# Designs tried in a protein design chat: VH-VL binders against q0aze0. Part 414

Target 1, 268 residues: q0aze0
Amino acid sequence: MKIILVNNRFKENTEKKAQEIAGQLSALNVEVIIDNGLDEPYAGTVDFIMVLGGDGTMLRAARRYGQRAIPVLGVNMGTVGFLSNIEINELAEYLPLILREEYSLEARMMLEVAVFQQQSLLTRVFCLNELLLRSNSPRMLSFALEISGQKLEPYRGDGLIVSTTTGSTAYSLSAGGPIADPQLDAFIVTPVASHIINKRPLVVSPEREISLHLLEEREAIIGIDGQIKMDFGAENRVLIKRAPHPLLMVNLKAKPFFTSIDRSLQRQ
Below, E stands for the ipSAE of ESMFold2; O stands for the ipSAE of OpenDDE; V2 stands for 0.75 times the mean of E and O plus 0.25 times the DockQ between their complexes.

## First folded at step 19 (VH-VL)

Design KK90 (framework fv_bermekimab)
Fold by ESMFold2-Fast, scan of step 19:
Formats: C-alpha cells, sequence, structure tokens
Structure KK90 (fold): chain C 268 residues (1-268), chain A 123 residues (1-123), chain B 107 residues (1-107)
C-alpha cells in the first residue's frame, strides 16, 4: 500500500503531525509520500490519499489528485468543515479499516476549467468547489454567459460564480446561491452583486458547457477554489464543463450532510 | 493582416450548380464560426448560412435549405458554399464573414468580411 | 424567423448633424443586436455588437442603445465618411436576420 499524506506545512504543527502519522504508517509496512503543497504532485501510482487539515487542504488535494480515481479521506485537524470525514483523534481507531479497504466511497463532481488567451490555452485546471469571475477594480464588469450555445442577457455586476453542488456551501452561498445536496450533480451559477435586480442563481445540468468572456476591457480575475488566481481581460475566454472523473471521497463513518449544515450555520 | 477572400462566382444558368470558396489568412481559421451573407444588386443584406468552428453544426436560411450546403476544410483554411438548383432569386454578391468570438457555440457579430463574389444569371 | 424592421429607410443629413436610426425586432432578442456600416461597392463593417459595445477602431461618435425589441444607433456629429447604408442584425435566434437598411445621404 502506498499512501499520500497531504498537509499544509504553513498551518500550525500539521507538518509535525504528518511526520508522526507517516512514521506510524511506515511501521505498518505502508509506503508514505508527504505532499505539503510546495512541489509538483506525486506522479507515481498510489492506493489512497489522506488529507490532514481543513477544507482548504482538501480542495488542494482534489485539484492535484482528484482526476486519478484514488480514494481520498479528509481528516479534520480541529477546524470546522464540510469535507472531512473523521477527526484526527479518531485516526488510530479507523486506521485498520483503511488498511483493509473496509470503507465506502462517495463520488463528488468536479469542474474542468480551461482558460484561453486569444485562441491559446493558458491553463486547464480541475476544481471541487467553484470558478469565480470577479472585478479587480471598483468598476462593474459587463460579460457574456453562454450555456451550451445559448446566450443569456449580458451580465452587469461584480462577477459570477460557477459552482459544483459541493461548492454550494462555499463562495456561492455567500453570494446568495442555494444550498445543494452534494449527491446531486449540477452546476450552480450565482451572480455576484449584479446591477440587474432580477438576476437569480441558476441550477443547470452538469452535461451543459458554460463559457464566459468580457464584453468590454476591464480589470478582472478568475479565482479557482479560492486558491488559484489569474488575470482575466477582454482577450480571455473561459470554458467550463464537468470534469471526466469525480473526486472519490472516503466514508468511514456516517456524516449526514444536513446535520453538518445545521451545525455550521449555528456556529457561523 | 486578417483577410477573407471569396472566389467561384460567375454567370450561371437557372437550375445549374456553383461552388463558392472563401480562403482565410492572418488568423486561426479553425477557432471561429464563419458565415455566408448575400446581397442582391441594390438590395439589403441577407444571411445565408453558417458553420461552427469545428464543422459539425451547420445552419441555413429557409430560402436556401435543401439547395445549399456549407462546409469547411480547417486544414486548408477554406470555407465552401455548394449551391444546387440555382434560381434567379439567388442573384447576389456573396460575402463570407468571420464571427467575433473563438471557440463559441453561439454567434456574436461578424467582424471580418471578404470583398464578395458575384453570382448572376444569363438568359 | 425574427423580422427586423429598420426606420427610416433613408435620411438626408448634413455634416455635423445628429443622426438616429431605429431597429425593431418582431420578438425579444435580449441585447443581441449588431450594427453594420456599408459604403457603396464595399463589404459591411461591424460598428457595434451586443447592442451597445463599440467595435475596436470605430469612432466614439457612434453609439448604440436598447434591449429586448427596440434598438437605436446614434451618430452624434455626422462626418463626411459616415454617408453610407446602416444595417442592424440580430444573433439571438437562428436564422440570423438583418434589418432592411437605412441610407444616410447628403441633403
Amino acid sequence: as target 1 above (268 residues)
Amino acid sequence: QVQLVESGGGVVQPGRSLRLSCTASGFTFSSYGVHWVRQAPGKGLEWVAAISYEGSNKYYAESVKGRFTISRDNSKNILFLQMDSLRLEDTAVYYCAKDRIYYSKAFYGMDVWGQGTLVTFSS
Amino acid sequence: DIQMTQSPSSVSASVGDRVTITCRASQGIKSWLAWYQQKPGKAPKLLIYAASWLQSGVPSRFSGSGSGSDFTLTISSLQPEDFATYYCQQDNYRPLTFGGGTKVEHK
């Protein structure tokens, strides 16, 4: 068995905990690769990914490894979040089940985001939560939203979010989007501070293709899962579709989504 | 320089066929949808047909549907219009035009036009 | 098919005049309307896309407005090179359709 431990070395003592867990796994004849986010993703074959941290660390792991169809377990390190399944103090209890592959998997859709400059592909990235198009100045954006070849009335405002159902509780929620059951596959399209009062969030088939471009030159940015940021201008175009593979999330214990939502909203 | 150049127009007899070509240069032809638009002498513009950038989707005006066929060869940067069963009403200058937005499944305005090629009839 | 009705069919104007051309769609086309200028013997030139956005290189005296079914092209101070025929065109529905044209001619 080969396991990747994903952690954020800049979070409090997560690097020390990752080393401790790596030692424990090595003693059980498990080969361990530590990914602290600074190097390129590990390119070899692995059997399991263990994410040590909060939702942010899980988003990074999903971007790096989510398309490989490898089981991914979120282990919470004390922060409240939606993407972890067990707490760090429960890991010893569940480790035998992990090693015996005695767990179920939950598939979570991902976005495939392709950003172009003129006709040239600048980048292709995958994400678990959302793509954000946002003004980078006090000026409103004017932009075209196209869904599978159909043009909507041009948008005017601060931007737009294209989210997965998993991302419905992230930036989309803050912008007024609906809370979606992550067992559903759908795009959620949520406007950010629209000048047009009647612009509502849209829930769209995940088989649709979504594209965006600016109608006039403005300073804008594209944000992906709150972790990747890139400039976006009138010469740019972004194409969004369902990623080829979902993220395979490990379930070791029941974590009812709606109970988690109630607790999160109560704390916030 | 971004250019479209039409060719293949001429004098034709009613009921005959004619194939128009439009050669593109100065831009990535395969990234854009392209159109045929015609204009009868002294009359207004009439949209005729369009083809998607990858070539799989083709659209026609009702007046030409079943008689005209649009196609493209992205390897040669050429757009074609095959015109069958020609009628006197098809007399016009035929323009090819490039759509504004790349890799789009919709149309956003025609920003580059050719010089046109005349199709006319003798008695 | 969407019918595009342009008015007037012709207008006589002098250099320095404000010229207004109207275009009406038979049903709502959102803001998906373009304006073109055509000079005798020449191909059309795109002036405005998405009802109100000026194409690169087009002088600022040209402006477009409207949404839904009613659209206007305005030339704020007519120049000698602006005597031409102007066409509106919708691209919200297929087939694409043009207006009948408005000829801006010398008084």
Scores: ipSAE 0.806, ipTM 0.910, lowest interface PAE 1.0, mean pLDDT 91

Design KK91 (framework fv_bermekimab)
Fold by ESMFold2-Fast, scan of step 19:
Structure KK91 (fold): chain C 268 residues (1-268), chain A 123 residues (1-123), chain B 107 residues (1-107)
Amino acid sequence: as target 1 above (268 residues)
Amino acid sequence: QVQLVESGGGVVQPGRSLRLSCTASGFTFSSYGVHWVRQAPGKGLEWVAAISYEGSNKYYAESVKGRFTISRDNSKNILFLQMDSLRLEDTAVYYCAKDRIYYSKAFYGMDVWGQGTLVTFSS
Amino acid sequence: DIQMTQSPSSVSASVGDRVTITCRASQGIKSWLAWYQQKPGKAPKLLIYAASILQSGVPSRFSGSGSGSDFTLTISSLQPEDFATYYCQQDNYRPLTFGGGTKVEHK
């Protein structure tokens, strides 16, 4: 059995805990690979991925490994989030179930994002929450949103978010998007501070293809899962579709989504 | 430099066929949708047909539907318009034009045009 | 098919004049309208797309406005090289359709 432990390279306590857990797993004859985000993703065969940290660490794990159809378990080490299933102090209790594969899997859709520059593919990434297009200057953007070959009215404003249902509680929520049950597959398209028209979020079939490009040159940025950031100009185009494989999230104990939402709203 | 060059125009008789060609250079032809637009002598512009960048989607004006066939050869950077059952009303200069946006199945304006090729009828 | 109606069919103007050309769609086309300039014996040249966005290299005296079904092309301070025929064209619906054209002529 081979397990990847994913942790945050900038948190010393998570690195120490990852080493401790790796030692425990090695004592049980489990081969352990530690991924702290600094190097390329581990390319070999892996049976299970354990993410030690908050939602941000899970987003990185999903981008690196989410398309490989490997069970991924979120283990919370502090602040309660939406993507972890158990707490770190519960790991010892659940470890026998993990090793015997006695758990259920929850499929979460992902986005496939292809960014082009002058017809050349610049990058292709997979993400769990969203792609954000935003202005990087006081000037508003003018851009085209195309859904499966159909043009919507041009957008004028600060930007747009294309989100999964899992991402509905991230940037999309802050921009006024709906809260979506993550068991559903759908794109959520949420405008960011529209200056001309009070545009509403759209809920779109996951079979649709979404594309964006600027209608005129502006300083803009695209962001992916709040972690990847790149310049976006009129020569760029982004194509978004449902990723070939969902992220397979391990469910060891009931963590009701709507209960998590209620707890989050009480703190706001 | 980006350019489109039409050829294949000429004098035809009603009911006959003609094939127009448009050769592209200076851009990645296979990435863009392309159009045929015509203009009768002394008259305005009339959109005729368009084809998506990969070639699978084809669109026609009602006046030519069933008679004209648009196609492309991305390996040779050539756009074609096969014109069957030609009528006097088809007399025009035929332009090919490139759509502005790559890898789109929608249309966003025609930014590069050829010089045109004339189709006339003998009678 | 979407019918595009341009008015006027021709306008007589002098250098320095402000020229306004209108285009009306038979149904809503959002802002998906382009404007083209055509000089005698030449291919059309794209001036404006998405109703109001100026194509690269087109002088700032050209501007477009409107959305839905009513659109306007304005030339502030007409120049000698602006005497030409102007066409609107919608690309919201297939088939694509052009307006009948407006010829800007010398007075």
Scores: ipSAE 0.812, ipTM 0.914, lowest interface PAE 0.8, mean pLDDT 91

Design KK92 (framework fv_bermekimab; at its last fold request DockQ between E and O 0.90; V2 from the best seeds 0.84)
Fold by ESMFold2-Fast, scan of step 19:
Structure KK92 (fold): chain C 268 residues (1-268), chain A 123 residues (1-123), chain B 107 residues (1-107)
Amino acid sequence: as target 1 above (268 residues)
Amino acid sequence: QVQLVESGGGVVQPGRSLRLSCTASGFTFSSYGVHWVRQAPGKGLEWVAAISYEGSNTYYAESVKGRFTISRDNSKNILFLQMDSLRLEDTAVYYCAKDRIYYSKAFYGMDVWGQGTLVTFSS
Amino acid sequence: DIQMTQSPSSVSASVGDRVTITCRASQGIKSWLAWYQQKPGKAPKLLIYAASHRQSGVPSRFSGSGSGSDFTLTISSLQPEDFATYYCQQDNYRPLTFGGGTKVEHK
């Protein structure tokens, strides 16, 4: 068995804990690769990915490894979040089940985001939560939203979020989007705009292709999962579609989504 | 320099066929949808047909559907319009035009036009 | 098919005049309307796209407005080079359709 341990390099306690867990796994004849984000993603075959940290660390793991169809377990280090299944102090209890592959998997859709400049591909990334287009100045954007070849009324405002159902509780929620059951596959399209009158969030089939471009020159940015940021101008175009593979999330204990929502909303 | 050049127009007889060509230069032809638009002498513009950037989807005005066929050769940067069963009302200057936005399944305005090629009839 | 009706069919104007051309769609086309300028013997030139956005290089005296079914092209202060025929064109529905044109001619 080969396991990747993904940790947050900016948290000293998490790095120390990753080394400790790696030692424990090695003692059980498990090969361990530690990924703290500094190197390229591990290219070899692995059986399991263990993510030590909060939702942010899981988002990075999903971008690096989510398309490989490998089971991914979120282990919470004491932070509030939606993407962890067990707490760090429960790991010893569940480790035998992990090693015997005695767990269920929940598939979570991901986005494939391709950003172009003058017909040339600038970047292609996969993400678990969302793509955000937003103004980088006090000026409103004017932009086109196209869904599978159909043009919506042009948007005028601060921006737009294209989210997965997993991302429905992230930035899309803050912008007024619906809370979606993450077991459903859908794009959620939420305006980020106090300046847009009568624009409502849309729930769209994940088989559709979404594209965005600016109708006039403005300073804008593209944000991916709140972690990647890129400049976006009138010569740019972004294409969004369902990623080829979902993220396979490990369930070792029941964590009912709707109970988790209630607890998180109370902490606002 | 972004340019479109039409060719293939001429004098034809009713019921005959004619093939128009449009050669593109100065831009990545394979990234854009392209259109044929015609204008009868002294009359207004009429959209005729369009083809998607990859060539898979074609669109026609009802007046030409079943008689005209739009196609493209992305390796040679050439757009074609095969015109069959020609009628007197097909008399016009035929323009090819590039759509404004790349890699789109929709149309956003025609920003580059050729100079046109005249199709006219002996009778 | 969407029918595009332009008014007027012609307008006589002098340099410095404000010229207004209107275009009405037979059903709602959102803001997906373009305006073109055509001079005799020449190909059309794109002026305005998405109802109100000026194409690069088009002088600021040209402006577009409207959404839904009613649209306007305005030339705020007509210049000698602006005497031409103007066409609206919707690209919200296929087939794409043009208005009948408005000829701006010398008084």
Scores: ipSAE 0.827, ipTM 0.923, lowest interface PAE 0.8, mean pLDDT 90
Fold by ESMFold2, look of step 20:
Structure KK92 (fold): chain C 268 residues (1-268), chain A 123 residues (1-123), chain B 107 residues (1-107)
Amino acid sequence: as target 1 above (268 residues)
Amino acid sequence: QVQLVESGGGVVQPGRSLRLSCTASGFTFSSYGVHWVRQAPGKGLEWVAAISYEGSNTYYAESVKGRFTISRDNSKNILFLQMDSLRLEDTAVYYCAKDRIYYSKAFYGMDVWGQGTLVTFSS
Amino acid sequence: DIQMTQSPSSVSASVGDRVTITCRASQGIKSWLAWYQQKPGKAPKLLIYAASHRQSGVPSRFSGSGSGSDFTLTISSLQPEDFATYYCQQDNYRPLTFGGGTKVEHK
């Protein structure tokens, strides 16, 4: 069995714990690859991904490995978020089940995001929560939203969020978007401080293609999962589709979304 | 230099066919939607047809639907308008025009135009 | 099909005048309206897109306004090079449709 351990090298407790777990797994003849974010994603075949940390570390793991159809387990080491399944002090209890592959999987839709300058592709990335377009100055943006070749009334405001249902409890929620059942496949399109009265959040079929571009030159930023930032101007476009593969989240410990939702929201 | 050049206009007999071409240079033709627009002598502009950047979506004015066919060859940077069953009302200068937004199946304004090619009829 | 009605069909004006041209759509077209300028013997030139946004290189004396079904192009101080015919066009619906044009002429 070959496992990737994903941690955050800038949080010393996760680095030390990752080394401890790697040692324990190696003693059980499990090959371990540590991904602390420094190196390129491991390209070889692996059976399982264990994420040590919070939602942010899970988001990075999803971007790196989410399209490879590998089971991913979130192991909480601090503040409980929406993407962890077990606590670090429970890992020893569940490790036999992991090694025997005795767990279920929950599929979570991801976004495929392509950002262009002129007609040249700058980046293609897969993300779990959201793409954010936002102003990078006190001035508002004027921008076009196109959904499968259909133009909505131009937006004016601070920006726009295009999120998955998993991302509905992240920045989209703070901007006034709905909480969505993460078992649904959908885009959630949430305006940020819109100056247009009738701009409500939209829930959109995952089969749609979404694009954004500025109608006038302004200082703007594209943000991806709150972790990747890039400048965005009038020469840029972003195209968004459902990613080819969902993130396969491991379920070892029952954590029903609706039973726990009020407690999970209090942590934000 | 971004440029569109129409060709293939001329004198035809009513009921016959004519094929217009528009050659693009100075930009990535395959990234943009393109249009045909016509203008009868002394008259206003009339949008005729458009085609998406991939060639998968075509749109026509009602006056030409069923008679005209828009197409593109992205490998040669050429836009075509096949005009069948021509009528006297089709007398016009025909312009090709580029849409301003790349990789879009919607239209946001025609920012580059050719100089036009004249279609007229012999009697 | 969306019909676009321009008014007036022509206007006589002097250099320095404020010129206003209106365009009405037969149905709401949101803010998806463009304005074009055409001089005799020349191809049209895009002035305004999305109702109010100037195309690159268009002087600031040109401004567009309106939404829904009623739109206005304003030339704040007419210059000699502005004598031309102006067309509106909606691009919200297919087929795209032009207005009938407004000719701005020397007095």
Scores: ipSAE 0.767, ipTM 0.904, lowest interface PAE 1.1, mean pLDDT 91
Fold by OpenDDE, fold request of step 21:
Structure KK92 (fold): chain C 268 residues (1-268), chain A 123 residues (1-123), chain B 107 residues (1-107)
Amino acid sequence: as target 1 above (268 residues)
Amino acid sequence: QVQLVESGGGVVQPGRSLRLSCTASGFTFSSYGVHWVRQAPGKGLEWVAAISYEGSNTYYAESVKGRFTISRDNSKNILFLQMDSLRLEDTAVYYCAKDRIYYSKAFYGMDVWGQGTLVTFSS
Amino acid sequence: DIQMTQSPSSVSASVGDRVTITCRASQGIKSWLAWYQQKPGKAPKLLIYAASHRQSGVPSRFSGSGSGSDFTLTISSLQPEDFATYYCQQDNYRPLTFGGGTKVEHK
């Protein structure tokens, strides 16, 4: 068995724990790769991914490995979030189950985000939470939203979020988007400070494609999962569709989503 | 320089067929939807047809539906308009135009136009 | 089909004048309206897209406004080169449809 331990290099506690766990796993004849985000994602085949930390670390792990259809376990290390399944102090208890592959999987839809410039692909990213388009200045953006070739009314505002249902409890929520069942596949399109008061978010079929482009010669930015940032201008276009593969999240411990919503949101 | 150049216009008899061409240069033709727009002498503009950037979707004005066929060869950067069963009311300058936005099946305005090619009729 | 009613059909104006052209759609087309300028013997030129956005290179004296069904093209101070015919065009629905045009002539 080969396992990737994903942690955050900027959090010393997660680094130390990763090393510790790596040692434990090695003693059990498990091959371990530690990914703290410093290097490129491990290109080799692996059987399991263990994410040590919080939601942010999970998002990074998802972007780096989610397209590879590898079971991903979130191990919470003192953070509050929605994407961890067990606590770090529970790992020892569940480790035998992991090694025996005695766990269930929950498929979570991811976004495929393609950013273009003058018909050239700049980047393609798979992400678990959301794509954000926002102004890079105090001025509002004017941009076009297209869904499966259908044009909506041009948006004017600070920006727009296209999120998965998993991402519904992230930035989309802060922007007034609905809380969505993570077992549901859908896009959530949430305006950010729209000039139209009470502009409602859209719930869009995962079978559709979404595109955004600016209607003005103004600079904006694209954000992905709150971690990737890139400039976005008039010549750029972003295309969003359902990723071809969902993230396979490991369920070792029952964690009812709706029961935890209030608790999780209050702690954020 | 972005350019569209129409050709194929001329004098034709009613009921006959004519094929117009539009050659694109200076931009990635295959990335844009393109249109045919015509203008009768002394009259206004009339949208005739459009084709998606991939060529998979075509759209027609009711006045030409069933008679005209829009197509494209992206490998050659050429747009075509096959006009069958031509009528006197089809007399016009025919323009080809590109859509503003690339990789879109929707239309966002026509930012580049050709010079047009004239189609007229003889007795 | 969406009918685009453009008014006036013609307007006589002098250099320096403010010129206003209106376009009304038979039903709501959101903001997906374009304005074109056409000079005699020439192809149309895109001026405004999405109702209010100037195409690159278009002078600031040209402005577009409106949403839904009523739209306006304004030339704040008419210049000699602005004498031409102007057309509105909706692309919210297929088929695409043009207004009847407005000829801006010398007074």
Scores: ipSAE 0.890, ipTM 0.949, lowest interface PAE 0.6, mean pLDDT 95
ESMFold2 (binder alone), look of step 20: mean pLDDT 93; pTM 0.954
OpenDDE, look of step 20: ipSAE 0.884; ipTM 0.944
ESMFold2, fold request of step 21: ipSAE 0.754, 0.738, 0.763; ipTM 0.900, 0.892, 0.903
ESMFold2 (binder alone), fold request of step 21: mean pLDDT 93, 93, 93; pTM 0.954, 0.955, 0.954
OpenDDE, fold request of step 21: ipSAE 0.889, 0.887; ipTM 0.948, 0.946

Design KK93 (framework fv_bermekimab)
Fold by ESMFold2-Fast, scan of step 19:
Structure KK93 (fold): chain C 268 residues (1-268), chain A 123 residues (1-123), chain B 107 residues (1-107)
Amino acid sequence: as target 1 above (268 residues)
Amino acid sequence: QVQLVESGGGVVQPGRSLRLSCTASGFTFSSYGVHWVRQAPGKGLEWVAAISYEGSNKYYAESVKGRFTISRDNSKNILFLQMDSLRLEDTAVYYCAKDRIYYSKAFYGMDVWGQGTLVTFSS
Amino acid sequence: DIQMTQSPSSVSASVGDRVTITCRASQGIKSWLAWYQQKPGKAPKLLIYAASHLESGVPSRFSGSGSGSDFTLTISSLQPEDFATYYCQQDNYRPLTFGGGTKVEHK
């Protein structure tokens, strides 16, 4: 059995904890690869991915490994989020179940994002939450949204979010998007400070292809899962479609989505 | 230099066929949708047909539907218009034109035009 | 098919004049309208796309406005090279359709 441990070396004590867990797994004859985010993703075959951290670390793991159809377990190292399943202090209790493959898997859709510059592909990335297009100056953007070859009225405003259902509780929520059941496959298209009053979020089929380009030169950025940032100008175009494979999230412990939503929406 | 050059126009008899060609240079032809637009002598512009960048989607004006066929050869950077069952009312200068936006199946304006090729009829 | 109606069919103007050309769609086309300039014996040239966006290299005296069904092209101060025929064209619906044209001629 080979396991990748994904951690964020820049968070306090996570590197030390990753080494401790690697030692425990090695004692159980498990081969361990540590991915702290600095190197290229591990290219070899692995059986399981354990993510030590919060939702941000899970987003990085999904981007790096999510298309490989490998079980991914989120282990929370602090403040609870939506993407972890167990707490770090519970890991020892659940390790035997992990090693015996006694768990269920939940499939979460991902986006495939291709960014072009003058017809040339600049990058193609996969993401779990969303792509954000936003102005990087006080000027509002003017841009075209195309869905499977159909043009909507041009958007004017600060930007747009194209989200998975998993991402419905991330930046899309902050911009006024709906909360979506992550077991549903759909794109959620949420405008950011639209100049056109009553421009509503859209929920569209995951079989649709979405594209964006600027109608005039502006300083804008593309953000992917809050972790990749790229400049975006009028010569750029972005194409978004459903990724070929969903992220396979490990479920060891009941973590009902709607209970998590109620808890997160509470005011203190 | 970004350029489109039409050819294949000429004098034709009613009911006959004619094939127009449009050769592209100076840009990545295979990335853009392209159009045929015609203009009868002394009259306005009339959109005739368009084809998506990969060639799978084709669109026609009602007046030419069933008689004209648009196609493209991306390996040779050539756009074609096969014109069958030609009528006197098809007399016009035929322009080819490139759409503004790459890798789109929608249309966003025609930013590059050829100089046109004349199709006319003998008695 | 969407019918595009331009008015006027022709306008007589002098250098320095403000010229306004109107285009009306038979149904709503959002903001998906382009404006073209055509000089005698030449191919059309794109001036404006998406109703109000100026094509690169086109002088700022040209401007477009409108959405839905009613659109306007304005030339704020006519120059000698602006005497030409102007066409609107919708690209919201297939088939694409042009207006009948407006000839801007010397007074």
Scores: ipSAE 0.826, ipTM 0.921, lowest interface PAE 0.8, mean pLDDT 91

Design KK94 (framework fv_bermekimab)
Fold by ESMFold2-Fast, scan of step 19:
Structure KK94 (fold): chain C 268 residues (1-268), chain A 123 residues (1-123), chain B 107 residues (1-107)
Amino acid sequence: as target 1 above (268 residues)
Amino acid sequence: QVQLVESGGGVVQPGRSLRLSCTASGFTFSSYGVHWVRQAPGKGLEWVAAISYEGSNKYYAESVKGRFTISRDNSKNILFLQMDSLRLEDTAVYYCAKDRIYYSKAFYGMDVWGQGTLVTFSS
Amino acid sequence: DIQMTQSPSSVSASVGDRVTITCRASQGIKSWLAWYQQKPGKAPKLLIYAASHLHSGVPSRFSGSGSGSDFTLTISSLQPEDFATYYCQQDNYRPLTFGGGTKVEHK
């Protein structure tokens, strides 16, 4: 068995805890690779991915490894979020189940995002929550949204979010998007401060292809899962489709989505 | 720099065939949809046909459906219009034009045009 | 097919005049309309796309407005190089269709 431990080296004691857990796993004849985010993703074959941290660390792990069809477990290190399944103080209890492969998997769709500049591919990334297009100045953007070859009325406003259902509780929610059951596969397209009064969030088939480009030169940014940030101008184009593989999330204990939402909304 | 050059126009007899070519340079031809637009002497512009950047989707005006065939060779940066069963009403300058946005399945305006090639008929 | 009706067919104007050209679609095309300029013996040049957006290098005296079915092209202060024929063109529906053109002539 080979396991990748993904940690956030900039959060408190996570590097030390990752080394500690790696030692424990090695004692059980498990080969461990540590990914602290600084190096390229591990290129070899692995059996399991253990993410030590909060939702942000899970988003990075999903981007790096989510397309490999490998089970990914979120282990919370403090802040309660939507993407972790167990707490760090529960790991010892659940470790035997992990090693015996006694768990269920939940498939979560991902986005495939390709960003171009003047026809050249600038980057291709996979993400779990969303792509955000936003203005980087006080000026509104004017941009085209194309869905499977159909042009919508041009958008005017601060930007747009293209989200997975998993991402419905992230930035899309803050922008007025719906809360979606993560068991559904769909794109959620949520405008950011649109100056067109009747622009509503759209729920779109995951088989559709979505593309965006600016209709005039503006200072804009694209953000991916709140972690990748790139300048975006009129010579850029972004193409979004459903990623070939879903992220396979490990369930070791019940974490009811709707109970979590009720608790989160009451905190508002 | 960015350029389209049409060729293949000339004098034809009604009912005959003619093949127009449009050679692209200065941009990544395979990334853009391209159009044929014609203009009869003293008349306005008429859209004739378009082909998607990868070549799989082809679109035609009703007046030319079944008679004209649009195609492209991305390895040679050439757009073609095969014109069969030519009629007097096909007399026009034929322009090729590049669509504005790359890797799109829709059309967003034609930003680069060739100089045109004239198709006319002998008596 | 979407019919594009352009008016007037011609207009006589002097340098410095404001010129307005209108274009009407037979059904709603959102804002997906382009404007082109064509001088005698030359290929058309793109001026405006998506109804109101100036193409790179087009002078600011040109402006477009409208959405749905009714559109206008305005030249705020006509210059000598602006005497030409202007065409609208919709790209919301296939087949793409052009208006009949408006010739801006010297008085």
Scores: ipSAE 0.811, ipTM 0.913, lowest interface PAE 0.8, mean pLDDT 91

